# Designs tried in a protein design chat: VHH binders against SET domain-containing protein 9 (SETD9). Part 20

Target 1, 299 residues: SET domain-containing protein 9 (SETD9), of Homo sapiens (Human) (q8ne22)
Amino acid sequence: MPGRLLRGLWQRWRRYKYRFVPWIALNLSHNPRTLRYVPEESKDKVISDEDVLGTLLKVFQALFLNDFNKQSEILSMLPESVKSKYQDLLAVEHQGVKLLENRHQQQSTFKPEEILYKTLGFSVAQATSSLISAGKGVFVTKGLVPKGAVVSMYPGTVYQKYEPIFFQSIGNPFIFRCLDGVLIDGNDKGISKVVYRSCNGRDRLGPLKMSDSTWLTSEIHNPLAVGQYVNNCSNDRAANVCYQEFDVPAVFPIELKQYLPNIAYSYDKQSPLRCVVLVALRDINQGEELFSNYYTIVS
Short names: E, the ipSAE of ESMFold2; O, the ipSAE of OpenDDE; V2, 0.75 times the mean of E and O plus 0.25 times the DockQ between their complexes.

## First folded at step 11 (VHH; framework vhh_enristomig)

Design y4 (from x3 with G54S S56Q; at its last look DockQ between E and O 0.05; V2 from the best seeds 0.00; counts 0 for: pae E 15.8 > 2, placed apart)
Fold by ESMFold2, look of step 11:
Structure y4 (fold): chain B 299 residues (1-299), chain A 120 residues (1-120)
Amino acid sequence: as target 1 above (299 residues)
Amino acid sequence: EVQLLESGGGEVQPGGSLRLSCAASGFTFSRYYMSWYRQAPGKQREWVSTIYSSGQTNYAESVKGRFTISRDNAKNTLYLQMSSLRAEDTAVYYCAKQVYDSTGWPFEHWGQGTLVTVKP
């Protein structure tokens, strides 16, 4: 923690002694107690990190190509080999389908949700939960999710151990705790939203966005970035997804970082950016709501 | 049953080299990323390095240029080549893989560790 600007926050944190704050529900409503669920097939990772990375790259490339006309400033800052790669991809798609010709004539061909469906064979979106008083949930809106598919990402600001998350943790049910103590604040409102937007602006390189901030808006560009609204399983609602932590490799294509719905709180941190994906524990049919096996203690 | 067995630790002079190994069993080793962590006396475990199933690697800033992570998928073995060792590298080194426990919670599976001591 550099500089004197944060000295007061550091001393407040040290004086209160470091504690791992559990997930908390507001006094206004009662959240159901979640139950642990562990099917035999889910004792190990369902999918490898290589397969997670491959899926994200495939989806992000498709989103990038769909919006290619708006990407020209970004491409001008990249090596010609990268620009040629995307031109080749567009040319191949043009030969196979007429959609590529429309992309050269339009700024965008399809909505992000349709791109997700065309890429993975399914779409997800947030909607009113089937659980009473849960508010929002996440549903499979089109297609079939096969077991082991990456279905969503948990968005938010990433805090390393002992980084100050003083104010944002108060009454915040969207704090995700990673196994090693890394925290992700997935709240899309209030102070959490302001902090994420500040970090997003801090890390931009001109027109190059180093993270996706559209998950904070009404029109999201990465349709996977709805994971903070996936509800926990319960006695009557068995889990159908699990969380899987994923560190973004240093060689991740810079032009695709605009779709990562996570950003590190610390400006100069050299640790890999932590992301969290949700992975299907079984086939999930159209219309089903997603439920996770993440255990949350409600107090 | 996931098993991780670290070896290759020992005492070394500053500037010296060591190679750590981690024998893995009970899972499809080639499909998962593997990590090294370390824990100095009286401190929390800290991340050292990760190698993905693709062979891509990442390192903590404190070890970049001095440590090299590698894997041999045919032998189900993870390696950490350490060079230019310093006193601050003294720690127990752990091999790690992420799994789910019997309650369904995600966690990293750890080996028992191997001690590296860099004598001042």
Scores: ipSAE 0.000, ipTM 0.148, lowest interface PAE 15.8, mean pLDDT 75
Fold by OpenDDE, look of step 11:
Structure y4 (fold): chain B 299 residues (1-299), chain A 120 residues (1-120)
Amino acid sequence: as target 1 above (299 residues)
Amino acid sequence: EVQLLESGGGEVQPGGSLRLSCAASGFTFSRYYMSWYRQAPGKQREWVSTIYSSGQTNYAESVKGRFTISRDNAKNTLYLQMSSLRAEDTAVYYCAKQVYDSTGWPFEHWGQGTLVTVKP
């Protein structure tokens, strides 16, 4: 009996060590490849915020259109001008499909992963990591990820530096630290899940969801919201993606916020919502696992 | 106001080459990915190529290996080098920038386009 418990603990540790920030920090000296050196803070961004925004809006709009039949309540809250724009897009999409498929007008709803592929030319999903005992990883499932592409989002509750995260941080390998000290709790279990859901409920405006909570479930609506499962690079596995911070602008469409996999811990923040995206450092082929640099050192 | 002005179109023989240019103004050009689209007569507009702010490029399968997208940020100009041109490449080519309105609605801003005709 004690042997099984120890084995379980060891297995958990093996999985945890790849994500455990303090452990990684202590071992950074031994794993130089895990560090990304950036000469200036301004150079930390691989792609522009505008490119990030454009990508997210494109994907989220596509997801919205795909699920348009389920968006009736949300649509009722939108100005007629916005509704008309969506209708126009749908009309164009249907015309395009008719041209390609002489066959049956069935409004084929696609899986979110398929929408991602159609929109960006690639798809990503969670699967068992190629690393022994690492647990879950993220893979390119279809297509080619071009260098500079947004490949994933790090979901979770966003905490400012002054906000308490003590309980949520205990034994939590899914805490992401931004350069400015902002923290994102990407844990989909336990107290972290409860906190996220609570905040999500708090910020809900009737039928308008102000964040995505589906990443906490098996039915993910935003296929990019898997970034917390991206494993860290090792000496044997070079990083092919990096983390990049992104602040959601105020002009972000309200109907598309339902796909944002992040929520602020505090409600009344004048500060923009912080998101973290993963950006490809090179072309990534179908079937490859994503590996990230753990720390960016600004020298 | 975002402005895009395409140029360089014309008539070319099959197998020939042509270089399109798009002069951009009204925004910080270097910060945005830019795209080329084309529309053949009687057909829908189709994506051709994109160059990201990082300089990385992507191409439609139909033009891959033949077309090269590039940019000069100092000149605020987008380019499309077309080689090994085919009759099926005949179209109006459009330069495009992803934009959003005051509500955050994403849409593509297009230029007036430039006509490329590939004829024997």
Scores: ipSAE 0.271, ipTM 0.671, lowest interface PAE 2.1, mean pLDDT 86
ESMFold2 (binder alone), look of step 11: mean pLDDT 81; pTM 0.813

Design y5 (from x3 with T103I F107Y; at its last look DockQ between E and O 0.64; V2 from the best seeds 0.00; counts 0 for: pae E 8.2 > 2, grease 26.2 > 24.2, SAP .683 > .668)
Fold by OpenDDE, look of step 11:
Structure y5 (fold): chain B 299 residues (1-299), chain A 120 residues (1-120)
Amino acid sequence: as target 1 above (299 residues)
Amino acid sequence: EVQLLESGGGEVQPGGSLRLSCAASGFTFSRYYMSWYRQAPGKQREWVSTIYSGGSTNYAESVKGRFTISRDNAKNTLYLQMSSLRAEDTAVYYCAKQVYDSIGWPYEHWGQGTLVTVKP
């Protein structure tokens, strides 16, 4: 009996060590390749916020259109002008498909990963990591990820620097720390999951979901919301993606907020919602696992 | 107001080269990814290439290795260098920027386009 418990603990540790911030911090000196050096804070961003926003909206709009038949309640809440715009987009999409497939008008609903592929030219998904005992990783499943592309989002509850996260942080390898001290809890289990769901429920406006909670389930609606499973780079495996912070603008289509995989811990914040995206540092081929730099050092 | 003005189109022989330009105004050009699209007669508009704010580029498979997208941020100008042109490249080429309306609805703003004709 004690041997199984120890094995379980050891397995957990093996998985945890790659994400455990204190352990990483202690080992940073031994793994200099795990550090991203940025000469200036202003140069931390690989792509502009505008590019991030454009990419996200493009993907979210595509997802919305793909699931249009399931969005009737949300559509009922939208102005007629917005509904009309979606109808126009659908009409164009159907015309394009008719031209290509000559045959059956069946509004084929695609999987979210397929929508991602159609929209961005690549898809990503969770799978068993190529690293021994790392558990889950994120892979390019189809297509080529171009350098500078948003490849994933780090889901989770967003805490301001002054907000308490003590209980959620205990033994939690999925805490992401932003440069300004904002924290994102990307854990999909335990108290973290409960907190996220609670906040998600709090912010819900009738049929309008103000965040994505599907990343907590096996049926992910936003295929980008897998960033918490991206493993850290090692001396043997160079980083091919980096973290980039993004603040959601105040003006954001309300019907597309359902795909944002982040929620603020506190309600009615004057501060914009913080998201973290993963951006490709190089071209990444199909079949490759994503690896990130753990820390950005602004020198 | 966002303005895009394409130029550089014309008639070229197969195997020839052409450079398109797009003059951009009304926004901070350097902060936005820009794209080229093309529309052949009787066909739908298709994506050709994108250059991101960071300078990374992406290409449609049909033009990969032949076309090069670039930008001059100081001049607020987008370029498309086309080489090894083929008859199937005949189209009106459009410069595009992603824009948002007052409610955040995303759409692409296009220029008037410039005609490229590759005559066999």
Scores: ipSAE 0.409, ipTM 0.741, lowest interface PAE 1.4, mean pLDDT 87
Fold by ESMFold2, look of step 11:
Structure y5 (fold): chain B 299 residues (1-299), chain A 120 residues (1-120)
Amino acid sequence: as target 1 above (299 residues)
Amino acid sequence: EVQLLESGGGEVQPGGSLRLSCAASGFTFSRYYMSWYRQAPGKQREWVSTIYSGGSTNYAESVKGRFTISRDNAKNTLYLQMSSLRAEDTAVYYCAKQVYDSIGWPYEHWGQGTLVTVKP
């Protein structure tokens, strides 16, 4: 009997949380907290949405092919025309005789970071920042990044304006604010991690994963999904990337959604999924750390 | 209808130069990145260079420093300036635009190409 009363209290609490949404959304911009957002100067996009999409699809396709032997459940749900496209691409990439001999033992050949390099001509990764006491940063580990290239993605749960980010926002330096007030919670710990995983499980359709949850782990599958660790520029470190907002189009290969490091908080199919990419402002050499231009509010 | 028409190919001596052009129509040229590919006889088509809508470029290692991709958005034209040409650069050259099928799968649309022959 006490269980029914507790359910009643939880239902009242759920309704009550919406009364805090305007307070939290307004206070994210006015309280002393770390706030990252797309700079005002980037209202005009550095590169087109089509260039962003093309880059993401190229990388995601390469990641899918590299892990092809573990994609059998997903492939079984795809149209034969799509399966044939992947099989044709694999035939070009692999030796046919060797594959026939090891058909039951096919495994991924390369680390995701190496696939990024083979696909875009550069790779990035997290490492200890070159800034004193800054913690983690993101570096070009291999190759050269040309100006205008997509170099990273900002992972996390996406909240529409006034959606409830109450507990997740407290002391959370990884909240990214888009120009229109959309928020991305890029924190890979605590309540933020739990919320992302819950939304990921909610949206899963059998073997089809609708987002990447591996950015929350020590072994990430999408090597671009490290953008939450890109540090702000300073007098000693000029910005070499900027943030650019990108809405995922409705026409997107279902099998590649597993690499999108973002997921909407609400199950609402009226709005496209918001992603944020980091775009190079100049050529960036191997060994350089990435720095972005954003406003920071410290609590 | 997307249309791409390559021109400017021909014969050249080793170490020589050529400038390829690609006239584009049927889409808003300035909003898309454009690429060059090439295909030697009996070989697969290979990527040569890409220019983004913002003007930044990337090159295959085999042509870096010798080829320069550029675009004129007012004329809807893509260019490839080739210099220090070698025998292995002999191929049909195609300009390409990334397109998407009904499921969002990316593929390259290209024209009939223009032949570049580097004679010994």
Scores: ipSAE 0.012, ipTM 0.390, lowest interface PAE 8.2, mean pLDDT 78
ESMFold2 (binder alone), look of step 11: mean pLDDT 82; pTM 0.828

Design y6 (from x3 with G54Y F107Y; at its last look DockQ between E and O 0.84; V2 from the best seeds 0.00; counts 0 for: pae E 6.7 > 2, grease 25.1 > 24.2)
Fold by OpenDDE, look of step 11:
Structure y6 (fold): chain B 299 residues (1-299), chain A 120 residues (1-120)
Amino acid sequence: as target 1 above (299 residues)
Amino acid sequence: EVQLLESGGGEVQPGGSLRLSCAASGFTFSRYYMSWYRQAPGKQREWVSTIYSYGSTNYAESVKGRFTISRDNAKNTLYLQMSSLRAEDTAVYYCAKQVYDSTGWPYEHWGQGTLVTVKP
């Protein structure tokens, strides 16, 4: 009996070590490949914020259109001008499909992963990691990821550096630390899940969801919201993605906020919502697992 | 105000080459992905190519291997090198930038376009 418990603990530890920030920090000296060196803070971004925003809006809009029939309540709250724009997009999409598919008029709702593929030319999903005892990983399931592409988002509750995260951080391998000290709790279980849901509920405006909570479930609406499962690179597995911080602009389509997998811990903050995206460092082929550099050192 | 001015269009023989340019102003050009679109007579406007701020490129299948999109950030200019041109490439070519309205709605801002005619 004690042997099984110890084995279980060891297995958990083995999984945890790849995500445990303190452990990584202590072992940074031993794994220099896990460090991304950036000469200047300004060069930390692989792609522009504008490109990040453009990509996210493109994907979110596509998701919204795909689920258009389910968005009636949200649509009722939108200005007529916005509704008309969506109708126009749908009309164009249907015309394009009619041209390709003469036959079956069935407005087939696609899976979010399929929408991602159609929109960006690739798809990603969670699967068992190729690393022994690492647990889950993220893979390119279809298509080719081009260098510089946004491949994922790190979901979770966003804490400012002065906000308490003590309880949520205990034994939590899914805490992401931004360069400025902002923290994102990407844990989909326990107290972290409760906190996220609470904040999500707090910020809800009637039928308008101001964040995505589906990443906490098995039915993910935003297929990009899997970044917390991207494993760290190793000596044997070079990083093919990096983390990039992104602040959601104040002007963001309200109907598309339902796909943002992040929520601020505090309400009414004048500060923009922090998101973290994963960006491809190179072309990534279908079937490849994503590996990130954990630490960016600004010299 | 975003301004895009396409140039370089003209008549070319099948198999020929042409280079289009788009002069951009009114925004920080280097920070934005840029795209080319084209519209043939009687057809819908179609996407041709995109170049991202980081330099990666994407192409429509119809032009892949024949067209090359590039950019000169110092000159705020977008380029489309077209080779092995075909009759079906005849169209007005548009330079495009993604913009957002006051609600955050994304849409493409286009130039006036430049006509490319591929004729024997």
Scores: ipSAE 0.321, ipTM 0.673, lowest interface PAE 1.8, mean pLDDT 86
Fold by ESMFold2, look of step 11:
Structure y6 (fold): chain B 299 residues (1-299), chain A 120 residues (1-120)
Amino acid sequence: as target 1 above (299 residues)
Amino acid sequence: EVQLLESGGGEVQPGGSLRLSCAASGFTFSRYYMSWYRQAPGKQREWVSTIYSYGSTNYAESVKGRFTISRDNAKNTLYLQMSSLRAEDTAVYYCAKQVYDSTGWPYEHWGQGTLVTVKP
């Protein structure tokens, strides 16, 4: 298709298409075949994969420790060196609690959003969007989000290029398309929910959960897993987050995989699990709604 | 092999300033967030400040407004500019890098430290 002259015209058309095509950038309606796309000019990563990994591990460890009393069967399957490290972390945490108050039978766990705040200095949650026609949105509920922070994750079943997504793609506005054609189905209802739970059960190894299924419920254990409700930017609502793709490395701690809100549709080990995080493009204050520099295109 | 070499410590008067440096090698410096920690005699090591690979910074409440963390990715060097120093800032200062063991467990790797003494 591309000759030298056609390639030049193609490049100008592509840049015009993404920079000054308002109907695509402002498409907030529920469309039966809408997809989320990452523009080529947003291909560069804002933060390193190492910073993403470090942030996720820090949050997931804190969530694990908060729920430690319920993790005994999982811990029995882990090397003693890993168990002892969690015990060391608990000793530091328990000393802090002891200094604050004693003589009462206080609950030993906090809500996940409080753990997020204690860990990263901010918390997020879904609520009715400030855009009248958008339905749900995601807001900073507490604290300040610094530029470059991982603020959310896009949950859902991960499909490799050309894997069958029939049937679930009909009327599904929560299909996220990665740059390489990988799709993530972030719909928390209907057939999409059933598929995710089936894959979650398929991959479970006894007490070891290989993904988080609680993002499909009203009681989310990973408070970052609300990214499917982040609305796109517009001329009136500048983006304050971007999507960044992240492949889960082989060294990822097995006991923490229970907090990954993604699972591969096909059970093979050829490719690492794809996750998508949302990264702050600037400081975001308490009370602000998140808006991505990603837009929805009718396919 | 990850190596972190702190320098720039010394004695200062209260209200004085120092700039600490940390020369890093054995890894791609620009891809990692870096932190400073300190340990006063007889106390546990405490977090001071972090700078992310993307340039954002965070500080412990006790040093906000007085300390500035920065990095030079071309020189593989982390800095801590300390101003308005107080006696309670006396400690050995360590730069630190997140690392992972064979089980995927994250921990802080740090060097031998550099002593900062603020005269009483």
Scores: ipSAE 0.056, ipTM 0.456, lowest interface PAE 6.7, mean pLDDT 78
ESMFold2 (binder alone), look of step 11: mean pLDDT 80; pTM 0.812

## First folded at step 12 (VHH)

Design z1 (from y3 with E108Y; framework vhh_enristomig; at its last look DockQ between E and O 0.02; V2 from the best seeds 0.00; counts 0 for: pae E 11.5 > 2, SAP .6684 > .668, placed apart)
Fold by OpenDDE, look of step 12:
Structure z1 (fold): chain B 299 residues (1-299), chain A 120 residues (1-120)
Amino acid sequence: as target 1 above (299 residues)
Amino acid sequence: EVQLLESGGGEVQPGGSLRLSCAASGFTFSRYYMSWYRQAPGKQREWVSDIYSGGSTNYAESVKGRFTISRDNAKNTLYLQMSSLRAEDTAVYYCAKQVYDSTGWPFYHWGQGTLVTVKP
């Protein structure tokens, strides 16, 4: 009986070590490739906040348009000026499709992954990692990821540095720590899942969802919301993506917030919503697994 | 004030090449997403290509493999290299800077455009 427990623990450890911060820290000397060197002037940003925002809005808008027929309740809450803009976009899209596919008026709903591909030229998805016992990984499924592209988002509940995360942190390999001490719990199971859902429910404004909770399910609406499954690089697997922090600006389309895979733990948040995106460090080919560098050294 | 000035347009034969330039001023060019659009006579303005500050590029299907967008941040200049030009590429080409209104909706600052005519 004790042998099975130990084996189970060992198996868990094998999976956990790739995301376990203390383990990574202890092994930094042995794994120099886990470190990212960033010039001080860049403030650890590979791309501008404007680019991040632009990418997210582009994807989210495309998703919104794709399932436009399901958005009637949300649309009813929007100003007429905004609704008109969406209608204009749809009209243009239909004209383009008619020209290309002679396909009848039925707004074919695409899968989120397909929308991603159409929008950014590539797609990503979860699959079994190429690392032994690492569990899940994230792969480029279609297309070429260009250097500097946003390839994923780290989903989860966002905690300020002063907010308690004790219970959620126990045995949780999906805690991401930002440079300023903000934490993101990207665990899609257990208490973490419950907390996220609770917060998501709390912040809901009638038909308006203020965050995406679908990343907690098998049917994700935001195909970028898989960043928690990106494995850390090793000496054998060089990083091809990095983490980049992004604060959601105050001016953000309310109808598109439903695709944000992050929610603040606290209700009265004076601070902007923190998101973490993964950015490509190089061109990444179809079929490649994403690997991140965990530690950034500002020089 | 944001200024965008397109140049490099002209007449070219089918199969020919042309390079457009857009000189940008009035903002930190290196930080911003930039785009090319075109408008053919009697048609709506259509997206052609875009480039992010990080260098990521996208292309409309109609120009993919033929057009290349690039930027020189030191010169605050956006480029569009066009090759294998076709009659259907005839249009006024516009450089655009994307911005967002108070609702978060994107809108664009536009240049005056440069005319590209592809004819035998």
Scores: ipSAE 0.442, ipTM 0.771, lowest interface PAE 1.5, mean pLDDT 86
Fold by ESMFold2, look of step 12:
Structure z1 (fold): chain B 299 residues (1-299), chain A 120 residues (1-120)
Amino acid sequence: as target 1 above (299 residues)
Amino acid sequence: EVQLLESGGGEVQPGGSLRLSCAASGFTFSRYYMSWYRQAPGKQREWVSDIYSGGSTNYAESVKGRFTISRDNAKNTLYLQMSSLRAEDTAVYYCAKQVYDSTGWPFYHWGQGTLVTVKP
């Protein structure tokens, strides 16, 4: 069995060559600091922040309405104007909502991936990668992703430059480094998982969840939150998505924060919450695997 | 030095066909993902189709079923078979080789382009 273990370790090493940070750290000798390099102005932002926000609000509202019967505790915390908004949206979308006494009997809770399809015209999910050594990848499972669409989100705990990530960064291939040095730890196991859940519990306001913790489980509520499994591009596999950084505005609807797959390590709200979305660089067909254009230079 | 030379463009009636070719030199053609893009006057370059080194293909929805990308690794040549052409297909068509800079960011080497005009 030792040969299979050694082969497994070798394959793990090859996967690290196509992932963030460990590959760059081992292949650079002149520039020891880690930088995300984006050589063209337009490649940093493919679409506007307004378009990113609009897409997230659209998806999150649809997910919220799909689970409306399970949102009663959250709704009790919201102003009547907000409650009325959702009741009006349900009336527009569902024929049976005009019969309010039978609303819960007429609603069929769809799976989150079906809501994504109904909302954006496509769905994504993780599956075994087409790269032999990579393990998991992310695929378009249904529909067509148009160029410029938000396809996925990179989940995880968000660390500012000066915050301690010691310990979680050792041997962790799921660390995403933003252009300004903000780090996102997208590992869904070990200490990384524990830290995320601790921060999520810390920030909870009664029934209101201030972030999504379900990306850490087998039953995710935000189907976009699979970005940590998108593999790096190569000469043989062209990038079809890019990363785009997005700061969550202060006015973001509180009832929808439960779908944000990111949480700040520090409770102090000195900076806006950083999220990272993946944006399509071209049309992406059903069945295609996603490949990203991210690399980090160690300086 | 990488060189991509497109040919086969021209004027054609709606519903007609053209076959574009791209002669590649200066690199190991068989190892690289290749693509076609197009640019209509006053518009941004638009992805049309790509083909991986292993031969799998993808198409923009606007051309699916009408265009076929192929490659001949022995001749270092990329092809685009275009059929059922429409006025909307009028553009300069570019052959593209994906490359990565020293930091790993992808960019494209472009050919000079070949003009396809579908006359109304």
Scores: ipSAE 0.000, ipTM 0.357, lowest interface PAE 11.5, mean pLDDT 77
ESMFold2 (binder alone), look of step 12: mean pLDDT 84; pTM 0.829

